# VHH binders against Uncharacterized isomerase mll1393, part 17

Target 1, 302 residues: Uncharacterized isomerase mll1393, of Mesorhizobium japonicum (q98kn6)
Amino acid sequence: MQTRNYLLYDVFTTERLAGNPLAVVLDCKGLDTIAMQAIAREFNLSETVFVLPPDNPKHKNRIRIFTPDYEMPFAGHPTVGSAIALAELAGESGAGIFVLEENIGPVRCAVSRHDGAAFAEFDLAKLPEPLQLEADPQAIGAALGLAPHEIGFENHRVAFWSAGVPYVTIPVANLEAAGRIRLDNQAWSELAPRKSEWAFASPYVYCRETVNHESAFHVRMIVPGTPSYEDPATGSAAAAFAGAIMHFDAPTDGISQLWIEQGLEMGRPSRIRLELTVQGGKLASARIGGHAVKVADGKLFI
Key: E = the ipSAE of ESMFold2; O = the ipSAE of OpenDDE; V2 = 0.75 times the mean of E and O plus 0.25 times the DockQ between their complexes.

## First folded at step 7 (VHH; framework vhh_8h63_2)

Design k4 (from x4 with A33E; at its last look DockQ between E and O 0.82; V2 from the best seeds 0.00; counts 0 for: pae E 6.3 > 2)
Fold by ESMFold2, look of step 7:
Order: sequence, then C-alpha cells, then structure tokens
Structure k4 (fold): chain B 302 residues (1-302), chain A 122 residues (1-122)
Amino acid sequence: as target 1 above (302 residues)
Amino acid sequence: ELQLVESGGGLVQAGGSLTVSCAASGFTFSRYEMGWSRQAPGKERELVAGISSGGSTYYADTVKGRFTISRDNAKNTLYLQMNSLKPEDTAMYYCAKGDYGRWGYPTNFDYWGQGTQVTVSG
C-alpha cells in the first residue's frame, strides 16, 4: 500500500471554514493522470493540487491542478493556496518570490506573512480586455430578479470582460439588491454570451456598498447550471473585473490595492486582493492575491 | 416545453449503417451542447458522443471511427451516423441536452429524450 500526505487549506481567507477550499496532495512523483483525476473526484472540491518536483531546478515545484472532472492549465485559488502551503511546509515565515510550474507555464508567486496569516500573490499573465455585450442590460438584470433601477451605480454599467475567462460584470445598486439576486437559468441562457463553445459566461455581480469597512467592492459570482453554483471566491473573475474598475473608476497613475469581498451570502466569507499598476491612465500590470489558512492534513492510502 | 424526440432507430444487419436523429424544441438549440447516450438491457447508460454549440465533437472509445455526431442548427436537429455496426451497439439511444454549460468539456447533461431502439443482428 502507498501513502501520500495531503493538506486542506481555505484560500482567500484568514479564518478557517471560509474562503475557497483546496486540497494539496504532496509528493506526487509517480502518480499517473488517471490516479490524479480519481483523487480529485474523491475530494470533490473546486480544485485539487498535485505537487511534483520542478522540471527546472531553479523553480520551487511543478503543480498540476484538477477539478473533479478534468485538468486545468492554471487557476487562481489553487496557485495562492499552493504557494502558501509549500512555503509553510518549508518553515519559511518570510518566504519571498518563487516560481511554480503550471501547465500554462511558470507562475511567479510572492509569499509573505502578516499578523499570523500567510499571504500570496501572483502577476496576471493576461490583462483584462473588453468584449462586446449584445444583450440588453435591463434584460440581464431581469434574469437576476432585479428591476431596471437596481442595475448600475454611479457611472458603472453592465459590461463583458476577460483576463482569460470572460465574465459579465453587473453593477447593482447596493447590498440589498445584491442579496436578492436569483439566477433564472432559462432567461440567462437566452441572452448571455458564451465563455466557450461548451459554456455560458457567468454573471459577476458587484456593488460599491460593502459589509466589511476595508472592502472596496462586494461581489457575487454564480455559475449557471442545474443547480446553479455560487462560488465563494473567484480569482479569474477579479482579474476580469479589474478591467471594469479601470474603465469606470479610471484610477490615477500609481499602484493601488483593493480588497474585494465575496462569498458572504453563500456562507463562506472570502476576500481577494487586487493590485493595479496604472501608467498613463492604462493598466500596466495587475496582481491577484489573498490569505490562506490550513484546515486539516491527512494521508491517502493509494 | 422542452422536447427531444428521437427517430430513425430500427433493425440493422451487423456491418450495416444507420442514422438516428433528434428533433429539439422548447429551447434555443444552437446555444447548447448536445449529445447521444445509449443503454443496453441490464447495463448502465453510457455517453456515446457529444457536440458543442460551435461544432467540436468527442466520442466514446468504443465508437470512435465508426460513429459521427453532427447538428443542423437551422433545423434544430441532432444526428448520429452509425457505420460498421456490431451486435454490441444494440441499445436504446437517447438524445441529450447540455446543462447551460456549468462545467467545461465534457458537459453535464440535464435533459434526455424518450429514446429510439437500435438493434443489430448478426
């Protein structure tokens, strides 16, 4: 019988039993893809990570990222969670910059510790770009169960953005409106753009009013489906949302850091840090980051 | 009302060919992944083939190279061309609709038709 150690982390949170959970399976040299996929199905989390030796000895590790159904080339909370987990295993409380090899390519991660919680961030490989949205913004609001006057705030309007995965970014008036959304899958399917040949783009609902004083935005992301799924914390959507922030808020040149709160309504409070570097009124670079905390560890008998 | 109506099943000699079709209504056909599943007596239902809204296809290993899935979005019709049929292809064949695209490939299916029987005699 072979055994492999694993760790469970909650990502985008400083509190256990919040954020987006991640399984990290250690010492995976010799596991084949079929075994990795089966283990990911066993955990049945959004993603499971498998830690391997790096191909380039200057890099920290190679990681492979699986949903229960397929392998991903890259994902946000798995990268943040893996970076923190690996730094903590090494006993590196002040761990600096290192590279994780992912199927998409090398990913530069920075890990630090703040007040008893580990924090990691990575550079976006692709900056957000606007996409054409042909659907009527009022119809989009109706698909969420909101009246026309509840869509928008200030100069913010419904838009379609991608930093790799496209999202329909939907400003709503306030927390009360955000709390009442109910996705009508049928209505959404008739008006929403696709994110791929296989799937409709997801709504990313946001408002300026927040529950936590330190947050810049309150957001919700709902994956259409039967049943629909609300994600606790969505790094790729925060990356796309950076485009909406740049377009509508037009922040001044320099570096700004924003906390985005998510997952409150579905019961897993989360916070994602978005760092924007603005030069000449344009986004020059961006980072996604967050905390993660260890929840459990154990052994797989495989 | 969502409807998937399969047709074109029947008896066919081993080595022969058959096309089954599925007429879809009650949803915007062109926007969804569609697929074919089959169930032989006493066996579990298995996915046979799928086709994305843009025409990308995938097949079970047991039918690869023999079966072709296609769609006609103007007619709201899904097809499965089955060649080189074997007795083990005998099954009820079900048309399936994708589930709004919640997951990437392969899609979870959330609605099936009543099926059409394909029987291959040796």
Scores: ipSAE 0.047, ipTM 0.569, lowest interface PAE 6.3, mean pLDDT 89
Fold by OpenDDE, look of step 7:
Structure k4 (fold): chain B 302 residues (1-302), chain A 122 residues (1-122)
Amino acid sequence: as target 1 above (302 residues)
Amino acid sequence: ELQLVESGGGLVQAGGSLTVSCAASGFTFSRYEMGWSRQAPGKERELVAGISSGGSTYYADTVKGRFTISRDNAKNTLYLQMNSLKPEDTAMYYCAKGDYGRWGYPTNFDYWGQGTQVTVSG
């Protein structure tokens, strides 16, 4: 039996018991994949991160990300949360840049403080690209329980975008419409494109009306399944959504920072910062960022 | 109404072969992952094989190389060809419909048929 420290963070929030929860297990040298998977199942959070020494000494750490069921090559809130956790452990109070090694490869992270709260961001490895949507947009709306007139605002229309993980982006009229959404799994499955060989793409619903005036968009992301679930903060979806923003809003050249509020309806308010660098009317680069706050620490006796 | 109706089960000698079938109705068969699970007396139900809408397949280690899952979308039918059967393969075999791929793996199902009994004598 070996004692290992672990941390619990709520990611994409400055408030405890909000955001996307994350477990970070420290000093994981000597743990094999089977043990890591078992520990992830024990925590029973969407993701558990296991921190290892880096392969490259110029990098900060190697991290492995597990769901209760499988290992992931990359995920947004685990990256943000880990970056902040590791910076705080190191006693870093200022802005810093370091690399986290993940299965997908090295990920450059920037950690800073905004109004005293820890903030981390990373560059998108892949820029969003449009995909073909075969389904009728009105039918898509109906699968969410929306009337035809509630789908769309301004020039925004139902679309299909991917920055590695594809999402059906669904603009809705207002907060009221967003709040009434209920996913009909069967109806959705009959219409939705696939995000992988084994899974349908998820709906990413958004409107310009927001609860927080500082937020540019209000969003919901619901994963189809039995049962379906709603995600409080979805970095990969925000990345895909950058494509929709570029297409429909056509931001001017320069750097734009947009806050996306998510998880409000489900009771875990979250905020994701999407930064867009636009050059010549094209998206040159994008970043996903957010805050994270430590909720707990403890010891594993494994 | 969603229905999965298994058939083709029976008694077979060890080393023998058997093909079970599943007739699906009440949903767009071609759009869904399908699979076979089995449950032996006193044991938990276990996944045997899965097939995606695109034809990708997954097999449990215990049946890999012996069983073949396939589908005929035109007939809304799922198949499991079982070769080199062993007594430990004795179980009720259930046809299963994918649950929309929540985790993106061929392990999640939300509906099962009534099953067909496969008995392998030693």
Scores: ipSAE 0.631, ipTM 0.862, lowest interface PAE 0.9, mean pLDDT 95
ESMFold2 (binder alone), look of step 7: mean pLDDT 82; pTM 0.832

Design k5 (from x4 with G104D; at its last look DockQ between E and O 0.86; V2 from the best seeds 0.00; counts 0 for: pae E 3.7 > 2)
Fold by ESMFold2, look of step 7:
Structure k5 (fold): chain B 302 residues (1-302), chain A 122 residues (1-122)
Amino acid sequence: as target 1 above (302 residues)
Amino acid sequence: ELQLVESGGGLVQAGGSLTVSCAASGFTFSRYAMGWSRQAPGKERELVAGISSGGSTYYADTVKGRFTISRDNAKNTLYLQMNSLKPEDTAMYYCAKGDYGRWDYPTNFDYWGQGTQVTVSG
């Protein structure tokens, strides 16, 4: 029998029992892929992270990221949560800038204390780009159970953006409209663009009205399926959304930090920080970041 | 409403070939990944092959090099060409429709047909 310690963190939150949960399994040298997949299935969270020694001694660690069904090359909240968890294990000296090796490649993470809690951020590897949207915006709204007048606000319109994973960005009038959305999977599947050859893009619903006065936007992201799944906090969607913000709000040159609230309707309030660096009217770089808090730890007997 | 109707199964001698097909209706076939699963008596169902809406393919290691999946979007039909058949390939073969995209993973399927029996002698 082998034993492994694990940590449970809630990511994109300063409050326990909110945010996007993450299991972090420590000291995973010698654990094979079949075992990692079985452990991820056991946790049954969106993702489980397995911490390994780095291949390059200059790097902090290697991590592998698994859903209950397969391994991912990279994911946003696992990176933020792992960075914070590893920094906290190292004590106060563990804060700073370091590299996590992920299957996608090395990921530079910055960990600090922000608003009295641990915060991590990473640079976007790819900036958002616009994609062609063939579907009628009113039909998209109807697939969410909304009337035409509830789609849009100010100059914001339905669009299709990707910073790696594409999302249909759907402005809605206010919090009341956002709270009423209900995804019609069949209608969505007949009109949605694809995020890959294997899957349809997900709706990313947003409005200017927010519950937290410090938030710039309130958002919801629903993955189509039987049943559908609402994600508490979606880093890749926030990255794509930066494109819509640049296009419709056209922020002035400089560095801006925006808080995006998500997960409130599904009961796991979350906050993602989006940092935009604008130069010459264009997005020069961006960062995704957030807080995470330790919820539990324990030992796996395997 | 959704229907997947398999056909073309039967008895074939070891080393032989067989093509099974699947007629799809009740959804926009060209928009979905499709696949073939199989279940032998007393065993769990396993995914054999998948094909994306754009034609990218996946094969289980046990059939790679022997089976070929294809689709005809104009006819709403999925095919599986099975060559060099072995007794271990004996199973009920099910046509499968991809899910709405919950996971960006080539083997996620959420609806199956009634199946067509393939029996390999010997």
Scores: ipSAE 0.289, ipTM 0.675, lowest interface PAE 3.7, mean pLDDT 90
Fold by OpenDDE, look of step 7:
Structure k5 (fold): chain B 302 residues (1-302), chain A 122 residues (1-122)
Amino acid sequence: as target 1 above (302 residues)
Amino acid sequence: ELQLVESGGGLVQAGGSLTVSCAASGFTFSRYAMGWSRQAPGKERELVAGISSGGSTYYADTVKGRFTISRDNAKNTLYLQMNSLKPEDTAMYYCAKGDYGRWDYPTNFDYWGQGTQVTVSG
C-alpha cells in the first residue's frame, strides 16, 4: 500500500460546488493503467487526472486523463484544472507558461491570476472546421422540444462543427427557449450526425441572451445516452463553437475574448473563455481558458 | 416498440461452429452500432463483439480470430459466426443495441435481447 495525495477542483468557475469537477491524483509513478482506471471509477467524476513526471525534463508534468470507464487522450477542463493545480502546488503566484504532456501530445498552458483568481488557458490543437449536416434543422429543433420559430437568431442557423470533437451547434431564440430544451434520444438518434463510429454527435445549444451580462453566449450541452446527461462546461464544444462564431458573426481582425456561460440550468454555473485571434478575416488561432478552485484535498491508500 | 430477438443457439461439440442471429425491429437498425454480449453462469456479462454502423468491428481478446460479427442492414439482422468453439464459450448470448452516444466506444449498449443459449460440450 502506498499513500498518494489527491486534489479536487471545480473547473471553469471561481465558486466551489460549481463548474466541472475534477480529481487530480499526485505522484502517480508506479501506477499502471488498470490501477488508474480503478481509481477513476472510485472517484466517479467525469474525469480524473493522474500526474506523472514528464518524459521531457523541459516540460512540467505528464498527465493521464481517465473517465470512470476509459482513458482519454485529451480533455479541456482536466487540462485547465491540472494546470492550475500544478501551478498552485509549485507556489507560482504570477503568470507562467509550461507544457503538460498528454496522450494527444504536448499541450502548452498559460497560468495567470485574474482579480486574484487562478486562470489557465491552452491553445487549440485543431481549429474548427465545418461539417456537413444532413438533417433538417427544424427536425433537429423538434428533437429538443423547440418550435420552429425558436430555432435561430439573427443570421445564426443550425450547423455542424468540429475542432476534434464534432457538435451540432443549435442557435435558439432566447434564454426561455434554452431553458426548455429536453433531448428526445430516439428522435435525436434518427437525425443527428455521428461524432464517432459508435456515437452520435451532441447538441450544443446557444443563444445570445445571457444571464450574466459579461457573457457573450448562454449555452447548454446535452450528451445523448441512456441516460442522457448535461455537461456543466464543455471545452471541446466551445472550440467547435468558435467555428460557428466566425461563420455567423464574422468578427473583425484582432483578438476577441468571449465568455461563454454554461451549466446554469443544471445548477453548476460555469464560464469558459474563448479567445479568438482573427487575421485577414480568418481564424488564426484560438484558446480555451477558465478559472478553477480547489474544493478538497486528501490521501489515497492504494 | 424496440425488439431484439436472438436465435441459432444450441449444443455444439468443442471445435465446432455455430452462427447466432439477431432480428432487430422498432428502430433504424442501420444507424446504430450493434453487439453481442454473453453471460455464463456465475460470471458477469461480458462484451464479445461489436460492430459500428459503418462496419468497424471490435472483438474481445478471448474470441479474437475465432468469432466474426457482421450485419445485414437490409434485413435488420445481426450475426455472430463462432468457430473453434470451446467449453468456456458456453453462455447465454445476448444481442445488444448501441447506446445513443454517451460513450464513443464499442462497449456502449443500452438494450439487450432475451438471449440465446450456446452450450459447448467438451
Scores: ipSAE 0.676, ipTM 0.880, lowest interface PAE 0.7, mean pLDDT 95
ESMFold2 (binder alone), look of step 7: mean pLDDT 84; pTM 0.853

Design k6 (from x4 with K97R; at its last look DockQ between E and O 0.81; V2 from the best seeds 0.00; counts 0 for: pae E 3.0 > 2)
Fold by ESMFold2, look of step 7:
Structure k6 (fold): chain B 302 residues (1-302), chain A 122 residues (1-122)
Amino acid sequence: as target 1 above (302 residues)
Amino acid sequence: ELQLVESGGGLVQAGGSLTVSCAASGFTFSRYAMGWSRQAPGKERELVAGISSGGSTYYADTVKGRFTISRDNAKNTLYLQMNSLKPEDTAMYYCARGDYGRWGYPTNFDYWGQGTQVTVSG
């Protein structure tokens, strides 16, 4: 019998029992892919991370990221949560800048303290790009249970963006409209673009009105399905959303830092920081970041 | 109204071939991943083959090289050509529609037809 220690973190939050939960399984050398997938299914969280020695000795670690059903090449909250977890295991000397090896490639992470809590951020490997959306905004609104006048605010319009995983970015009038959405899966399936040959892209609903005064946007992300699933905090969607922000808000040159609140309606309040570096009116680089907090630890008997 | 109607099942000798078909209606067939599942007596239902909206295919290891899934979007019809049949292929075969987006793979289906029986004797 072997045992593996694991840590349970809540990511994109400073408060336990909020944010997007993450299991981090330690010391995974010798654990094969089938076993990792089975363990991820056992945890049944959005993702589970498996920590391995790095291939390059200059890097901190290699991590592999699994949903309950398949392996991901990269994911936002697992990267933030893993970076913080690994830094905390190393104690005070573990903070700083290091590289995590992920299937997508090396990911440069910075771990620090921000507002008195552990914070991590990483550079986006891929900047957001616009994608063609054929769907009628009225039909999109109807699929969310909203009237036509509740879709859009200011110059923001429904669009389709990807920084690796594509999302339909859907501006809505205010918090009241955002709070009333209910995804009609069949209607969505008839109009949505695809995120892959096997699946439709998810709606990413946002508005300028916020619950927390420090937030720039309030968002919700619903994965279509039977049943549908609302994600507490979606780093890959925030990355795609950077494209919409650049397009519609056109921030001035320099560094902009935005807090995005998510998960409030589903009961796991979360906050993602999006940093945009703008040069010549174009996005030169971007970072996703957030806090994380340890909730539990334990042992797997496998 | 959503319907998946299988046909073409029957009794066939081991080593033989059979094609089952599935007529689909009530949804935009071409937009969905589709698949075939089977259930033998006393066993759990298992995915046999899948085909994406773009034509990519998946096959369970137990049927790879023997079965071919295809679709005709103009006829709203899904097919499974089964060659080199074995007694262990005996099962009720169900046409299935892929779920909207929970998974990156066809294994999460949200609707099944009534099934068509395939019996392989040797």
Scores: ipSAE 0.371, ipTM 0.728, lowest interface PAE 3.0, mean pLDDT 90
Fold by OpenDDE, look of step 7:
Structure k6 (fold): chain B 302 residues (1-302), chain A 122 residues (1-122)
Amino acid sequence: as target 1 above (302 residues)
Amino acid sequence: ELQLVESGGGLVQAGGSLTVSCAASGFTFSRYAMGWSRQAPGKERELVAGISSGGSTYYADTVKGRFTISRDNAKNTLYLQMNSLKPEDTAMYYCARGDYGRWGYPTNFDYWGQGTQVTVSG
């Protein structure tokens, strides 16, 4: 038995008991994959991060990301949360850049403080690309319990985008419409495109009307299944959504920062910052960022 | 109405072979990943094999090299060919529709049949 410290963070929020929860296990040298998987199952959070020494001494750390069921090569809120956690452990109070080694490869992270709150961001490894949507947009809306007139605003239409993980982006008329969404899993499964060999793509619902005036979009992401569940903050979806924004809003050249509010309906308010660098009318690069706050610390006796 | 109906179970001697089938109705079979699970008396239900809509397969370590999962979309039928059967393979075998939404991993199902009993004598 060895004692290891762990941290709990709420990611994409400055408020405890909001955002996306994350477990960070420290000093994981000597743990094998089986043990890490078992610990992740014990925490029973969407993701648990295990921190290791880096393979390259120029990098900050190696992190391995586990769901309760399997290891992931990369995930947004684990990256953001880990970056902030590690910076805070190091006593870093200013802006800094370092590399986290992940299964997907090295990920460059920038950590800073905004209004006293810790903030981290990373560059998208893959820019969003459009995918073909064969399903009827009206049927897509119906599967969410929306009437035809509630689907779309301005020139925004139902689309299918991927920045590594594909999402059906579904514009809705307003907050009221967004709030009434109930996913009919059977109906969705019969018409939705796939995100993998095994799973259907998730709906990413958005509207321009927001609860917070600082937010550019209000969004909901619902994972199909029995039961379905809603995610409080989805970095991969925000990455895909960058494509929709570029396509429908056609932002001017330069750098634009958009805050996306998520998780409000489900009671875990979150905010994701999407930064777009546009050159020549094209998306040159994008970043996902957000805050994280420590909720707990403790010890594992394993 | 969603239905999964298993068949083909029975008594077989150790080292023998058996094929179980599952007839699916009430949904677009070809769109879904499918799988087989089994449950022995006093044990938890365990995943045996899975097959995606595209034909990718997954097997539990305990059955790799012995069992083969396949599907006929034209017939809305799922199959499990079981070779080199062992007494420890004795269980109720359930056909299941894949529901891998949350984790994207072949571990979850949202609908099961009533099962077909497979008994392997030593």
Scores: ipSAE 0.602, ipTM 0.846, lowest interface PAE 0.8, mean pLDDT 94
ESMFold2 (binder alone), look of step 7: mean pLDDT 83; pTM 0.844

## First folded at step 8 (VHH; framework vhh_8h63_2)

Design m1 (from k5 with K97R; at its last look DockQ between E and O 0.05; V2 from the best seeds 0.00; counts 0 for: pae O 10.9 > 2, placed apart)
Fold by OpenDDE, look of step 8:
Structure m1 (fold): chain B 302 residues (1-302), chain A 122 residues (1-122)
Amino acid sequence: as target 1 above (302 residues)
Amino acid sequence: ELQLVESGGGLVQAGGSLTVSCAASGFTFSRYAMGWSRQAPGKERELVAGISSGGSTYYADTVKGRFTISRDNAKNTLYLQMNSLKPEDTAMYYCARGDYGRWDYPTNFDYWGQGTQVTVSG
């Protein structure tokens, strides 16, 4: 038995008990994959991060990311949360840039403070790409319990985008429509792109009307399944959504920062910052960023 | 026993066309997403194209407009039509089964064929 410290953070929020929860286990040298997986299952959060010494001494740390069921090569809120946690542990109060080693490779992270709150961002490893969607957009809307006239706003239409993880992007008329969505899993399974035998692409519902005037979009992401569940903050979806924004809004050249509010209906309000760098009418680069706040710490006796 | 057997590879001149096929057996083909990846010597394996069980498709930027992925569920066969081939398309092409919910990671695929070699001469 060995004692290890762990931290709990709420990511993509400045408020405790909001955002996307994350467990960060420190000093994980000596733990094997089996043990890490078991610990992740114990925490039973969407992701648990295990912190290790870096392979390259120029990097800050190696992190391994686990769901309760499997190891992930990368994930957004674990990266943001870990970056902030590690910066805070190191006593870094100012802006800093360092590298986290992940299964996908080194990830460059920038940590700063905004209005006293810790903020972290990272560059997208892959820019969003459009995918072909075979399903009828109106049927897609119906699978969420929406009428045909509630699907779309302005020139935004149902689409399919991926920046590594694919999402069906579904524009809706307003907040009222967004708030009424309920995923019919059976209908969705018949319409949505299928990733595997039992895995479907997730709906990413968005509207221009927002609760917070500083937010550019209000969004909801539902993971299909029995039962389905909603995610409070989805970095990978925001990355994919950058494609939809580029396609339908066609922002001018320069840097655009867009705040995306998520998780409001489910009671865990979150905010993701999507930064777009546009050159020659094309997306040159993009960043995902957000806040995180420590909500707990403790010890594992294993 | 699960099997993926690629065929159709060969030598082709730049600007030419080639179709590779993958015969699948040992699982319910129609229920799974399928994909093509390729690996050139000294380079990492990269996803070329993917197709869901429902027919939704993905293409890498390097092959968009030139390659077409398709499937025939009745024949349990996956296809990749390659047009306007370039020397940089030279690689071993692998058929793969799996969950490409994250397109960038070879680990999303749970089974691979032995590959078919495609060589494009300049």
Scores: ipSAE 0.006, ipTM 0.233, lowest interface PAE 10.9, mean pLDDT 91
Fold by ESMFold2, look of step 8:
Structure m1 (fold): chain B 302 residues (1-302), chain A 122 residues (1-122)
Amino acid sequence: as target 1 above (302 residues)
Amino acid sequence: ELQLVESGGGLVQAGGSLTVSCAASGFTFSRYAMGWSRQAPGKERELVAGISSGGSTYYADTVKGRFTISRDNAKNTLYLQMNSLKPEDTAMYYCARGDYGRWDYPTNFDYWGQGTQVTVSG
């Protein structure tokens, strides 16, 4: 008996039909958790966002983020996409700095607009930290279908990092090697560290060689499973990867902005901006950002 | 070869108790979340209980307080203790292994056993 408007955005892209798609359902006060979960299942996208009034009147909105199967406390492309969507709904006065309330807590977002493209970024709540990885790099390479000489480049080595969600960061020699990976789920299950008591950590494959010359790295992120799933653009993994960049590349003090390309092999080219603020040789703060574009809107009859 | 073999099913009178077991082989049992599902004739399969690699448990509302899931990692065995059984608990009970973890919750499984029949008479 209630009609709810929705928006469809592609996130981490300036082009429609690329990036990581996001549904944004508007005006969701009074919609219960069971209904939100059912709507997220109906959209069947990586995540669906539900926009609610804020609990603190100084904040822009509260948002809830659902996969088709469960609610998440926070996720990167939903935050970027909903920030842009809400700013665009507010017209020219909507750009700027505001707070979105997420289950993890308040998230400060900055939205800017330059002719034809909107960009949003948010501060990382947690900086990346190294985790112990016991697995042999040759075994990791074999689980990806790669030979030992194809694992690593320069001083970069396989590592395990987390800025909230842990990832196994796996340098590979070049684009050709990255393009050939195929995850052996059984082999991975025997060597992977856990991301939680319920799940194994995912591989995050990267190389210095890039398709877009303005990108710093080319990456792929594969969620293990039957079947496995390749994510077009993974903000939480880019956050963890900032640790590997700090450790192996050791950027100089100051502010560095890096573009990371992802999703090219699976057919949804995406670009994530990683901003690193370095003081005294250490990471003082970081931001994840990107563009998003509106693809569609419509009504749900619920 | 990956195998999940259930046993311990049978006919039991309402109000009674029964333990079903699942012997696992072909994978490192202690590294996986595990669960039990059931399917009554003409009904869809439903999750009954789950247990993480670390021992945290989940139960469907229909069995909470009556059923207990447990695991013995030394014996590669999953258990479901069923107490205060009702005719509505009549179903084929399946042992299941948690999927590699696209999901951070116990909602997906990637391998199922053949099942063991539990029949509760009144």
Scores: ipSAE 0.356, ipTM 0.717, lowest interface PAE 3.3, mean pLDDT 90
ESMFold2 (binder alone), look of step 8: mean pLDDT 83; pTM 0.845

